# Miniprotein binders against b1l550: the designs that were tried, part 88

Target 1, 279 residues: b1l550
Amino acid sequence: MRLPEELLERARDIHSEAPSHRIKLDRVGSFGLKVPVEFKGFLLLAEADVWVSLPEGRRGVDLSRQVEAIYELSNPPKDPFSLCREAAISLLEKLNYADSSGVSIRFDAPLQDGESLKYYGVEISSIASDEIINKIRVEILGMTACPCTAELIRAYKSSEIAATHTQRSLGILEVSTKAEHPDPDKLASIIERAMSSPLRTYTKRPDEGGLVIRSLSNARLAEDVVREMIHLFLEEFGHLPEDTHILAAVRSMESVHMHDIYAERSFSLDEIRKEISSH
Below, E stands for the ipSAE of ESMFold2; O stands for the ipSAE of OpenDDE; V2 stands for 0.75 times the mean of E and O plus 0.25 times the DockQ between their complexes.

## First folded at step 9 (miniprotein)

Design cb11 (at its last look DockQ between E and O 0.80; V2 from the best seeds 0.00; counts 0 for: pae E 2.4 > 1.5)
Fold by OpenDDE base, look of step 9:
Structure cb11 (fold): chain B 279 residues (1-279), chain A 99 residues (1-99)
Amino acid sequence: as target 1 above (279 residues)
Amino acid sequence: SEEEAERLADEFRELAERLGYDEIEVTREGNRFTVEAEHPDGVRVRITVTRDGEEIRVTVEIEKDGKRIRFEYRFTSPEKLEKILKEIERIIRLFLEEE
């Protein structure tokens, strides 16, 4: 049902009116949109958030224009990186009263695991103002083995491979840069290599045993994982702009405790290089 | 290496011409090429191409109605270049289509 044009002409544009309180808003938009994206040969239905700033003199945002902007760019489906950048810019341009815009796209990224698939969580964002900042967050599960318990058991019973508790740990890398989004598969690989072992979608009995033995032989604290993530990140992505900001974190779902262990470091590339060189 | 940055600058000049820009200036400072263009509608674009070793850096600045936006690409692969060129073209067109 369409309203008669005569009724539309009489209706006030509520969004363009002055607000009762002249206050700027940082983000106003539509959250939880579903948009198609192409990623590594897969067509995925991703979740998207789109927003703009709202000046103090405007009551509301033209939400329909925001939704239109991202869907116009989503057909045909394209890679989520280009979609984020183009949509952020399009929002800023189409909504000329905004001084900033943003797009965030979330999905589970497929990762090859032998003949099967595993996955990692990814959030790709772009924020546009006078400059564009590209942000990517990768989250992937791995396995950690505790070195402290291993040492206690080794002291009690001399064995070549000390038993210890193992748990799933979530590794997180978040990168914000004025350059293009870093490769999420490389980020996921860094996280997996920083842990005691990766997870497997399927294991045959010999493979399961080998995976556990590998984990036990590479026991790491949550703190060790974060430090290793940072080290590996610098080796792979040290060429990014010096003002690139990184969050490296791990959440260990400790199997001997009711709570998780969490460790993080936030840094810029310039800051961390100075820290390492001072040693 | 400088020849590739020059070729890229030429491609961006040609892009500006195709988009209806009539005032286009290309400048060279060492390994840095800058394409500056003004469109009759008042949209200004500055594209800077710099080669640093194997890495090519492309910086795009668009100015419209007193607003400025800047974004950057970094790449080593020629295959990525074509994709970036197409994206930049689409982005510039976003600023030109509102009239």
Scores: ipSAE 0.554, ipTM 0.829, lowest interface PAE 1.0, mean pLDDT 90
Fold by ESMFold2, look of step 9:
Structure cb11 (fold): chain B 279 residues (1-279), chain A 99 residues (1-99)
Amino acid sequence: as target 1 above (279 residues)
Amino acid sequence: SEEEAERLADEFRELAERLGYDEIEVTREGNRFTVEAEHPDGVRVRITVTRDGEEIRVTVEIEKDGKRIRFEYRFTSPEKLEKILKEIERIIRLFLEEE
């Protein structure tokens, strides 16, 4: 049922009124929107959240204008990073009463895996005010091999046989910066290279043997995976603004334990470079 | 290279002309090129292109109705230039009241 448009001139504009309690709100918006995006030639259905700040003197937000802003920019589908940044700026421009806006977009990114594909998780956001802050989180699974067990087995028989336990580990890089979002494939590559070996969608026995041998030759503690992520990140993205914030983390699903191992470090580029240079 | 930053500044000058800006000033201060423009609608844009070695930094400042937003790009690969230019054009168009 559609109501007559003439009623609009009679009705109160509830949203523009002052609220009973004059308290500003940080995030008011629509969450869980489905938006099409184009990434590396793939058309993906991403999940998006949009919001703006609401000043203490305004009762409500124009939600239809918020949703309109992102959907207009998402048709035709385009690069999710451009969409995220442009939508955040568009929200701030269209909703002039807000002093900040935000957009987040989540999708699974395809990654070539031999003759097949695998996927890794990407969540991006852009928060606009007098500046724009761009954040990206990448999560990808890899394989880790325990160096402690490898050393014990070597020592046990003065062994010409290398062995240790291996497990799936989830690597995480999260970057918050004033520059454009870092390339997610580069972040995923950093995570995989920091681990003992990549995980594959499938493999034949000779290739599977090679992956295991590679993981044994590159056995690492979860702590050292995080350190390697940081090292590789600095090589690739050391040019970002000095106040760029990074979180590097690994959750290892240890095959011989009932529990997961977790290691994490967060830092700014300025902080970590001073730390490294002091040694 | 050094000429890439100057070429980018020229691209931004041409962009401002295409969008109807009528007060366009381009200046160079060492390794920094600045394009400043004001549109008849009152929208002001300042784009600064800085070259430091192989890194190119582009900073965009847009002002409309007393509100200002600033954002930047940092890259070393020339393949990114066309994509960044197109994104900046789309963002600047968001502030123009042509639609």
Scores: ipSAE 0.524, ipTM 0.831, lowest interface PAE 2.4, mean pLDDT 85
ESMFold2 (binder alone), look of step 9: mean pLDDT 75; pTM 0.733

Design cb12 (at its last look DockQ between E and O 0.81; V2 from the best seeds 0.00; counts 0 for: pae E 2.7 > 1.5)
Fold by ESMFold2, look of step 9:
Structure cb12 (fold): chain B 279 residues (1-279), chain A 98 residues (1-98)
Amino acid sequence: as target 1 above (279 residues)
Amino acid sequence: SEEEAERLADEFRELAERLGYDEIEVTREGNRFTVEAERNGIRVRITVTRDGEEIRVTVEIEKDGKRIRFEYRFTSPEKLEKILKEIERIIRLFAEEE
């Protein structure tokens, strides 16, 4: 049933009224929207959040305009990064009472793995005001091999065993910048290259042996993985604005321990360059 | 290079013409090229600069006293077409009159 259009002229516009308590709100929006995106030839169903700030003198947000802003831009499906940035700007233009707007988009990015696929996690956001801050977080699993145990086994007097424990480790890169979002595949590649070896969807025995041997040849502490991630990031993305903020982290699910190992470093490009130059 | 930045600035000038902007100015200050355009109280300023091996594009759009600024940074030309199309779509959001 559709109600008569003439009622709009007689009804109060509740959203534009003043609230009983004049308190500014930072984020008012619609969360958990499902939007189609196109990523590297794949059509994916992503999850999105949209919001705007609400000034102290306005009672409510025009929520239908928020939802329209992102859905209009998402049909036909397009690159999620362009969608994220464009939607954030569109929200500010359409909801002119807001001081800021935000959009976040989450999806699993497919990656070819031999005859099969694997994936890594991607979450992006764009926060728009008089400037835009773009944030991307990528997470991907890899394999790490412990160098401490490897050295103890090598030193064993009667042993010719090349061995150590290996485990899955989750690598994380998070970047916040005023330039456009970095390419997620490049971030994922940095994380994988910092690990002892990549994880595979499946392996046959000769390939499995080769993977394990490769990991032993590239044994790394969780701390070393984080340092390598930072080194590789600077090589690829050192051109970003100096106030770009990065978090590099790894959580290693140690196979011989009851607990995880975690290592993390956050920095701005300006800060890390000064640190490296001093050594 | 400066040559690439100049060509890109010219493409933004042509974009502004296609979008119906009547008052378009292009200026150069060293390695910085600025395209400014106005229409119906909407001001667009696009600055293209070569900084080392990097090309930087900064876009400012102002309408009804509200301003937004965003930027792109790249070292290779493969991203040029995508960046131009994205900027065009964003400017069109503001060019729509009520």
Scores: ipSAE 0.483, ipTM 0.814, lowest interface PAE 2.7, mean pLDDT 85
Fold by OpenDDE base, look of step 9:
Structure cb12 (fold): chain B 279 residues (1-279), chain A 98 residues (1-98)
Amino acid sequence: as target 1 above (279 residues)
Amino acid sequence: SEEEAERLADEFRELAERLGYDEIEVTREGNRFTVEAERNGIRVRITVTRDGEEIRVTVEIEKDGKRIRFEYRFTSPEKLEKILKEIERIIRLFAEEE
């Protein structure tokens, strides 16, 4: 049922009214939209959040315009990086009262694993204001083997391969830059290489044994994983702007404890280079 | 390498012309090319630099006292075409409100 047009002409624009309290809001928008994206030859249904700032003198945001802005750019489906940047800019332009805008797109990214697929979680964001900041967060599961337990067992029983507990660990790389979004597959690869071993979607029995042996031979603390992630990140992405901000983190789902072990480092490229050069 | 940055600057100039910008200035400072264009109170500045194998494209758009700035970095020519199309779409977004 459409309301008669005559009623629409008489309706006050509530959004343009002065608010009861003159307070600026940082983010107002629609969260949990579903938008199609094209990624690595896959057509995916992603979740999207869109928002703008709201000045103190305006009661509400034109939410319909925000939704229209992202869907106009989503047809035909495009890569999520371009969609994110273009939509952030479009929001800022279409909603002229906003001094900032943002778009976030989330999905599970396919990753080839032999003849099968595994995946990593990705969140791609762009925030537009006086500058555009591109943000990407990659989360991928790997396996870690504990070196401490291995050393304890080795002290009692000499073996070439020390038994130890293994667990799934979630590795996280978040990058915020004024440059284009870094390649998420490369970020995922860095995380996997920093762990004791990658996970596999399927294993044949000989391969399963080999995967575990590899993990045991490359036992790492959560702290070791984070440091290795940072090292590998600098090798691959050291060319990014100096003000690029990185979060490297690991959440280890420890198999001998009810709780997880968490380690992180937040840094800028400038900061971490100075730190490493001082040693 | 300088020839490629110059070619890119020329492509951006042509893009600005196609978009109806009539005040187009191209400047060169070493390996840095800057294309500046203005139309109807919208100012676009595109800076192209080459650092080794990497091409850097910086886009600045100014309209109604708002400024947007963003940068692309790439080495692949295939990526360049995609980026050029994106920049064109972005610049057009600023013109559609007239």
Scores: ipSAE 0.396, ipTM 0.756, lowest interface PAE 1.5, mean pLDDT 89
ESMFold2 (binder alone), look of step 9: mean pLDDT 75; pTM 0.750

Design cb13 (at its last look DockQ between E and O 0.86; V2 from the best seeds 0.00; counts 0 for: pae E 3.5 > 1.5)
Fold by OpenDDE base, look of step 9:
Structure cb13 (fold): chain B 279 residues (1-279), chain A 98 residues (1-98)
Amino acid sequence: as target 1 above (279 residues)
Amino acid sequence: SEEEAERLADEFRELAERLGYDEIEVTREGNRFTVEAERNGVRVRITVTRDGEEIRVTVEIEKDGKRIRFLYTFTSPEKLEKILKEIERIIRLFLEEE
């Protein structure tokens, strides 16, 4: 049922009214939208958040216009990076009272693993104001082996391959830049290479044994993983603007503890280059 | 290397022409090319610079006292085509709301 148009003309525009309290809001929008995106030949249903700022003199945001803006750009489905950037800009333009806008798109990215697929988590964001800032967060699980326990066992019982505890660890790279979003597959690769070994969707028995042996031979602390992630990131993405901000982190689901071990470093490219050059 | 930046500037000039911009100015400062155009109060400034193998494209759009700036960096021609199409779509967003 549609209301008669005549009734709509009589209704007050509640959103354009002055609020009871003149306070600016930083983010007002729709969260948990589902939008189609094309990624690496896959058509995926992603989750999206869209928002704008609200000035102190306006009661509410035209939420319908926000939703329309992203869906207009999502048909036909396109890559999530372009969608994110274009939608952020479109929101800012269409909602002229806003001084800032933002879009976030989340999905599981497929990653080839032999004849099967594994995945990593990705969140792509763009924030528009006088400048556009693009943000990407990649999360992927790997395996770590503890070098400390390995050393203790080696000291107790001489073996060519020291036994140690292994666990799943979540590696995180978050990059915020004025340039376009960095390649998420490259970010995922950096994380996997920084760990003791990657995870596999399936393993045959010989492959499983090899994976564990590789992990044991490449035992790393959570701290080692983060440092290696940073090192590999600088090699691959050192060309990004100097004001690019990075968060490198690991959450290790330690198998000998009920809690997780967490390590992180936040830095700008300029900052980290100065730090490394000082050594 | 300078020839490539010049070619890119020409492509952006052509883009502005296709978008109905009548006043297009292209300026060169060393290895930096700037395309400036205005139509119906929508001003666009596109700056192309080459740093080694990397091309940087900065786009600035001004409308109704608001300015938006965004940056692209690329080394491959395939990426350039994609970026050109995106920039075109973005500029059209500003032109169609009149």
Scores: ipSAE 0.652, ipTM 0.867, lowest interface PAE 0.9, mean pLDDT 91
Fold by ESMFold2, look of step 9:
Structure cb13 (fold): chain B 279 residues (1-279), chain A 98 residues (1-98)
Amino acid sequence: as target 1 above (279 residues)
Amino acid sequence: SEEEAERLADEFRELAERLGYDEIEVTREGNRFTVEAERNGVRVRITVTRDGEEIRVTVEIEKDGKRIRFLYTFTSPEKLEKILKEIERIIRLFLEEE
């Protein structure tokens, strides 16, 4: 049922009024939208959040215009990075009372895994004001093998058994930059290469044995994984602006513990280069 | 090379032409060139720097006293066409009155 449009003549425009308390709001928007995206030949249903700032003199935001902005740009489906950046800019242009806008898009990214597929988590955002800040977070599972237990077992009665506990570990890279979003597959590759070995969708017994042997030969603490992620990141993405901010982290689901181990380092490219060059 | 730099400058000049800009100023200083244009109160400035195979593009758009600035950094020529199309779509957002 549609109400008569002549009611607009008599009804107050609540959103354009001044509020009782003149306080600026940083983020007002629509969260949890479902948006189609095209990623590497796949059509995916992503989850999106959109928002704008709200000045102290305006009571409410035009929520329908926010939703329209991202859906108009998502039809036909396009790559999520372009959608994210374009929607953030569109929001700022269309809602001219705002001094900033933002869009986040979340999806599972498919990865080729031999003859099969696996996936990793991606969340991107673009925040527009007089500049655009692009952020990407990638999360992918890998395998770690504990070097401390390996050394203890080696020392046990001069044992020749190469053994230690292995577990799934979640690697995280989060990048905030003024340049375009980094390639998520490259970020995922950095995380996997920093682990003791990758996880596979499936293996046959000889392949599984090889994977385990590789992990034992590449035993790493969670701290080592974080350091290796940073090293590999600098090799691949050292060209990004100096004020690019990175978070590298690992959450390890230690197979012999009731709790997780967590390691993290945040830095800007400028900061980490100075730190490394001082040694 | 000099020919590759001139071709790159031509791509961004042609982008401004496709957007309907009439007065397009292109200036060059060494490995850097700038494309400036204004149409219907929408001013654009695109600065491109090539350092070896790395290309950096800065886009500034100004309308009604409001400005936005964004950057691209890439090395692959395949990305250039996609980036040009994205920049064109973004500037059209500011030029459209609908």
Scores: ipSAE 0.403, ipTM 0.784, lowest interface PAE 3.5, mean pLDDT 86
ESMFold2 (binder alone), look of step 9: mean pLDDT 76; pTM 0.755

Design cb14 (at its last look DockQ between E and O 0.85; V2 from the best seeds 0.00; counts 0 for: pae E 2.2 > 1.5)
Fold by OpenDDE base, look of step 9:
Structure cb14 (fold): chain B 279 residues (1-279), chain A 98 residues (1-98)
Amino acid sequence: as target 1 above (279 residues)
Amino acid sequence: SEEEAERLADEFRELAERLGYDEIEVTREGNRFTVEAERNGVRVRITVTRDGEEIRVTVEIEKDGKRIRFEYRFTTEEKLEKILKEIERIIRLFLEEE
């Protein structure tokens, strides 16, 4: 049912009215939209958040215009990086009262694992104001083996390969830059290489044994994993702007504890280079 | 390397012409090329620099006293074509609201 046009002409634009309290809001928008994206030859239904700032003199945001802006750019489906950047800019332009805008797109990214697929979580964001900041967060599961328990077992029982507990660990890389979004597959690869071993979607019995042996032979603390992630990141992405901000983190779902072990480091490229050069 | 940045600057000039910009200025400072254009109060400044094998493109758009700046970095022609199309779409967003 459509309301008669005559009734719409009589209705006040509530969103354009002055608010009862003149307070600026940082983010107002629609969260949990579903938008199609093209990624590595897959057509995916991603979750999207869109928002703008709201000045103190305006009661509400034109939410319909926000939704229109992202869907216009989503047809035909395109890569999520271009969609994110273009939509952030489009929001800022179409909603001229806003001084900032943002878009976030989330999905599970396919990753080839032999003849099968594994995946990693990705969130691609762009925040527009006087400048555009591109943000990407990659989360991927790997396996860690504890070196402390391995050393205790080695001391107790002489063996070439010391038994130890193993667990799944979630590695996280978040990068915020004025440059283009870093390649998420490369970020995922850095995380996997920093762990004791990658996870596999399927294992044949010989492969399973080999995976565990590899993990045991490459035992790492959560702290070791984070440091290795940072090291590998600097080797691959050291060319990014010096003001690029990075969060490297690991959440280890420790198999001998009821709680997780968490380690992180937040830094800019300039900061971490100075730190490493001082040692 | 300088010839490639110059070719890119020419491509951006041509883009501005296709977008209906009449006042286009191209300047060179060493290995940096800048394309500046204005149409209907929408000012665009595109700066192209080469750093080794990497090309950097900075786009600045100004309209109604608002400014937005964004940057691309690439080494391949395929990526360049994609970026050119994106920049074109973005500039059109600012021109269509008039």
Scores: ipSAE 0.591, ipTM 0.844, lowest interface PAE 1.0, mean pLDDT 91
Fold by ESMFold2, look of step 9:
Structure cb14 (fold): chain B 279 residues (1-279), chain A 98 residues (1-98)
Amino acid sequence: as target 1 above (279 residues)
Amino acid sequence: SEEEAERLADEFRELAERLGYDEIEVTREGNRFTVEAERNGVRVRITVTRDGEEIRVTVEIEKDGKRIRFEYRFTTEEKLEKILKEIERIIRLFLEEE
């Protein structure tokens, strides 16, 4: 059933009224939208959230305009980073009553792994007001080898034994900046290089042996993986604005423990540079 | 170099021309170039700076008393075409009427 358009002239515009309780809302929007994106030649199905702030004097949000803003920009499918930034700005422009807008986009990014693919997690967001703040979180699995166990085995009376336990570890880099989003593949590479060895989708026996030998040669504490991630990040992204904020973290799913080990550091670029220069 | 920064500023002047701006002011202060223009109540200011290998582009857009500023920082000119297209799309969002 389609209602007559003449009703628009008679009906109250509920959304533009003042509410009974004049309370500002920080985020009002539509969450879990499915949007197509194009990333490195792949057409991916991403999930997106869109929202705006709602001033205390306005009862409701024009929800259909929010959804239209991102869908109009997503056809034809394009780079998710451009989509995220453009949609956030579009929301702020289209919904004049809002002081801020936000967009988040989540997808699994493909990464070449020899002749096969592997995937890592990406979530980006853009929050627009009188400026835009862009955030990216990258999560990728790698392999770590315990140096404490390796040293104990080496010190055992048969010092010719080179062994330790190995495990999957989840590396995390999260960057919040006023510049455009950093390249997710570079963030993923930083995480993998900080670990003992990358994980592979498939290996043959000789290649499998090489992975294990590399991991034993690069045994690292979770704490030192985080430190290495920071070092590599500064080398690649030290040019970002000084107030850029970073979180570097590792969750190690230890093979010989019933619980995870976690290490984390948050910092701004100006903070970490001062810390390093003081030593 | 300063010549490369000036060439980049010309790209942004041409971008404003493509968007229909006809009163475009380009000013230089050392290695910083500013492109300013206004059309249909949409004011734009694009600042281009080259410091060594780093290129910084800052965009300010104002419409109806609201202002937004955003920036790009890159070290390779290979990203320039993509950035120009994104900025053009963003400004065009403001130039369209309901």
Scores: ipSAE 0.554, ipTM 0.845, lowest interface PAE 2.2, mean pLDDT 85
ESMFold2 (binder alone), look of step 9: mean pLDDT 73; pTM 0.725

Design cb15 (at its last look DockQ between E and O 0.72; V2 from the best seeds 0.00; counts 0 for: pae E 2.9 > 1.5, pTM E .744 < .8, unsure alone 67.408 < 70)
Fold by ESMFold2, look of step 9:
Structure cb15 (fold): chain B 279 residues (1-279), chain A 98 residues (1-98)
Amino acid sequence: as target 1 above (279 residues)
Amino acid sequence: SEEAAERLADEFRELAERLGYDEIEVTREGNRFTVEAERNGVRVRITVTRDGEEIRVTVEIEKDGKRIRFEYRFTSPEKLEKILKEILRIIRLFLEEE
C-alpha cells in the first residue's frame, strides 16, 4: 500500500524536532546492509554499515535516505574502496545537519594462489567531516615455524635434522590514513612475507618440498613476525602521511599447545621513525 | 611523472568547462598545478603536485559554508583513470539539487 504524498504536509516532521534530552550522538545509522561490489573482476556480496553524527538539537535521522544513498551508489556494482569513500562523502553532503558521516564495508577478497584461489578478510571504512579518514584492515592466514624447537632439534644432532612444529597463524594489518585506502593485496603480501611460509590451496610435490624447506628456514617467533610486518610496511608505505596509524598483529594457533599466542604493536609513522632512529 | 600530473590538471580544466563552471583558473607553480572553479555556490579546488614519481591530488569542495578535503597519492598510470572517475562522481554529488 502506498500512502498519498499530500500527508507529508499535515504530519509532524518528527526527525527535525528537538529531543527532550539534548544529547549529541556520535553514530546513528543502518548496520548490516548487503551491498554488491566489484573487486578484481569478481562480483562479491559485501556487508556495509552507514552512519552520521546527530547534533543535540535534532531528534532523529532520516534512515531511509542513508540506505538509499549507498544503494544508489552501489548500482551498478563497483570497486568497494570507491564506494566506501563516495558514500561517506555523499552522506555528509545530503544529511547537512551532520558534522560527520561514516561507511564500513566488509568482504572476503580473492587472491591468486598458483592455479587456484584463496581468500583473505578485508574491512574498510571512510569517516568524513572537514577531512576524510580512510581505514583498512586486512587479515590473512600463513604458516609459522617455531625457532626454539628448531634450535633444540639442531643441537640434538648437530645440524643433521631441520625440523620444528608448524602452525597456522592469522596476520593482521590495520591502517588509518588521510590518503586513499592502501592496496589490500600489498598489505596481504606484507603479512604473508612476514610469516615462515604462505598457506597454499594445494601444491605439486616439487612445490610442496619448497614450501616445507622455506618454512623451516624461516622459523620465526610471533613477536618477530610482527616486527617483520612493521619493517616491510615501512618499506612499502613509508610515503603515507606521517600521522597515519598502523596496527600490526599476529595470532598463532600453536600446534603443540592448547592455547594461542598473540602479539601486536600500534604506532604512527612519525612515532616509529623516531623510535628506530633513537637506536 | 610531471607529464601525467599536467595531463590530469588539463583533464580537470576541460571537465570543469563541460560542466558549465564559469570561474575556472589554472595556476602553475613549479611542480604544482591548481584548478579552481565555482558554479551555483559550489567551489572546487583541485591541486596536483608531483614529487619524484609520486602524484598527489588534493580535492577541496565547499558548498554553503561546509568544506571537505580529500587526497590521493599514486605512481601508477592505471590508477589515473579510476581516480579521475571517482573525483568526477564526487563533484557531481555536490552539483545535484534536492
Scores: ipSAE 0.451, ipTM 0.778, lowest interface PAE 2.9, mean pLDDT 85
Fold by OpenDDE base, look of step 9:
Structure cb15 (fold): chain B 279 residues (1-279), chain A 98 residues (1-98)
Amino acid sequence: as target 1 above (279 residues)
Amino acid sequence: SEEAAERLADEFRELAERLGYDEIEVTREGNRFTVEAERNGVRVRITVTRDGEEIRVTVEIEKDGKRIRFEYRFTSPEKLEKILKEILRIIRLFLEEE
């Protein structure tokens, strides 16, 4: 049932009214939208958040216009990077009372793993105001082997390959830049290369043995993984603007503990270059 | 090459003309090309700069006293066409031609 248009004309525009309390809000929008995107030849249903700022003199945001803005741009489906940037700008244009907008798009990105697929988590964001900031967060699981336990076992019983505990670890790279979004596949590759070994969707018995041996031969602390991630990131993405901000982190689901081990470093590209040059 | 930045500036000029922008001005300062145009109170400034292997495209749009600025930085020429298409879509959005 549609309400008669005549009734709509008589209704107050509640959103345009003055609020009871004149307070600016930073983010008002729709969260958990589903939007189609094209990524690496796959058509994916992504989760999206869209928001704008709300000035102190306006009671509410026109939420319908926000939703329309992203869906207009999502048909036909396009790459999530362009969709994110275009939608953020569109929100600022369509909602003229807003001084800032943002879009975030989340999905599992397919990654080729031999004859199968594995995946990594990706969140692509753009925030628009007087300028646009592009953000990407990549999360991928790998495997770590503990060097400390390996050393203890080696001290107890001499072996060429020391046994140690292994666990899944989540590696995280988050990049915020005024440049285009960094390539998420490259970010995922950096994380995997920084760990003791990658995970595989499936393994045959010989391959499983090889994967474990590789992990044992490349035992790393969570701290080692984060440092290696930063090193590899600088090699691949050192050309980004100096004001680019990076978060490198690892959450190790330690197999000998009920809790996780977490390590991180947040830095700007300028900051980390100065730090490395001082050594 | 300086030629790539010049070609890009020319493409933006042609685009502005096709979009019915008036008062199109193209300026060159060294390795910087600037295209400025206005239509129906929407002012657009596109600046293309080459810094070594990096191409920087800055877009400034002003409408009803609101200013939006965004920048693309890239080294791959293949990205230029994609970026241009994106910029065009954005400009059309501000012109309410959709």
Scores: ipSAE 0.306, ipTM 0.705, lowest interface PAE 1.5, mean pLDDT 87
ESMFold2 (binder alone), look of step 9: mean pLDDT 67; pTM 0.634

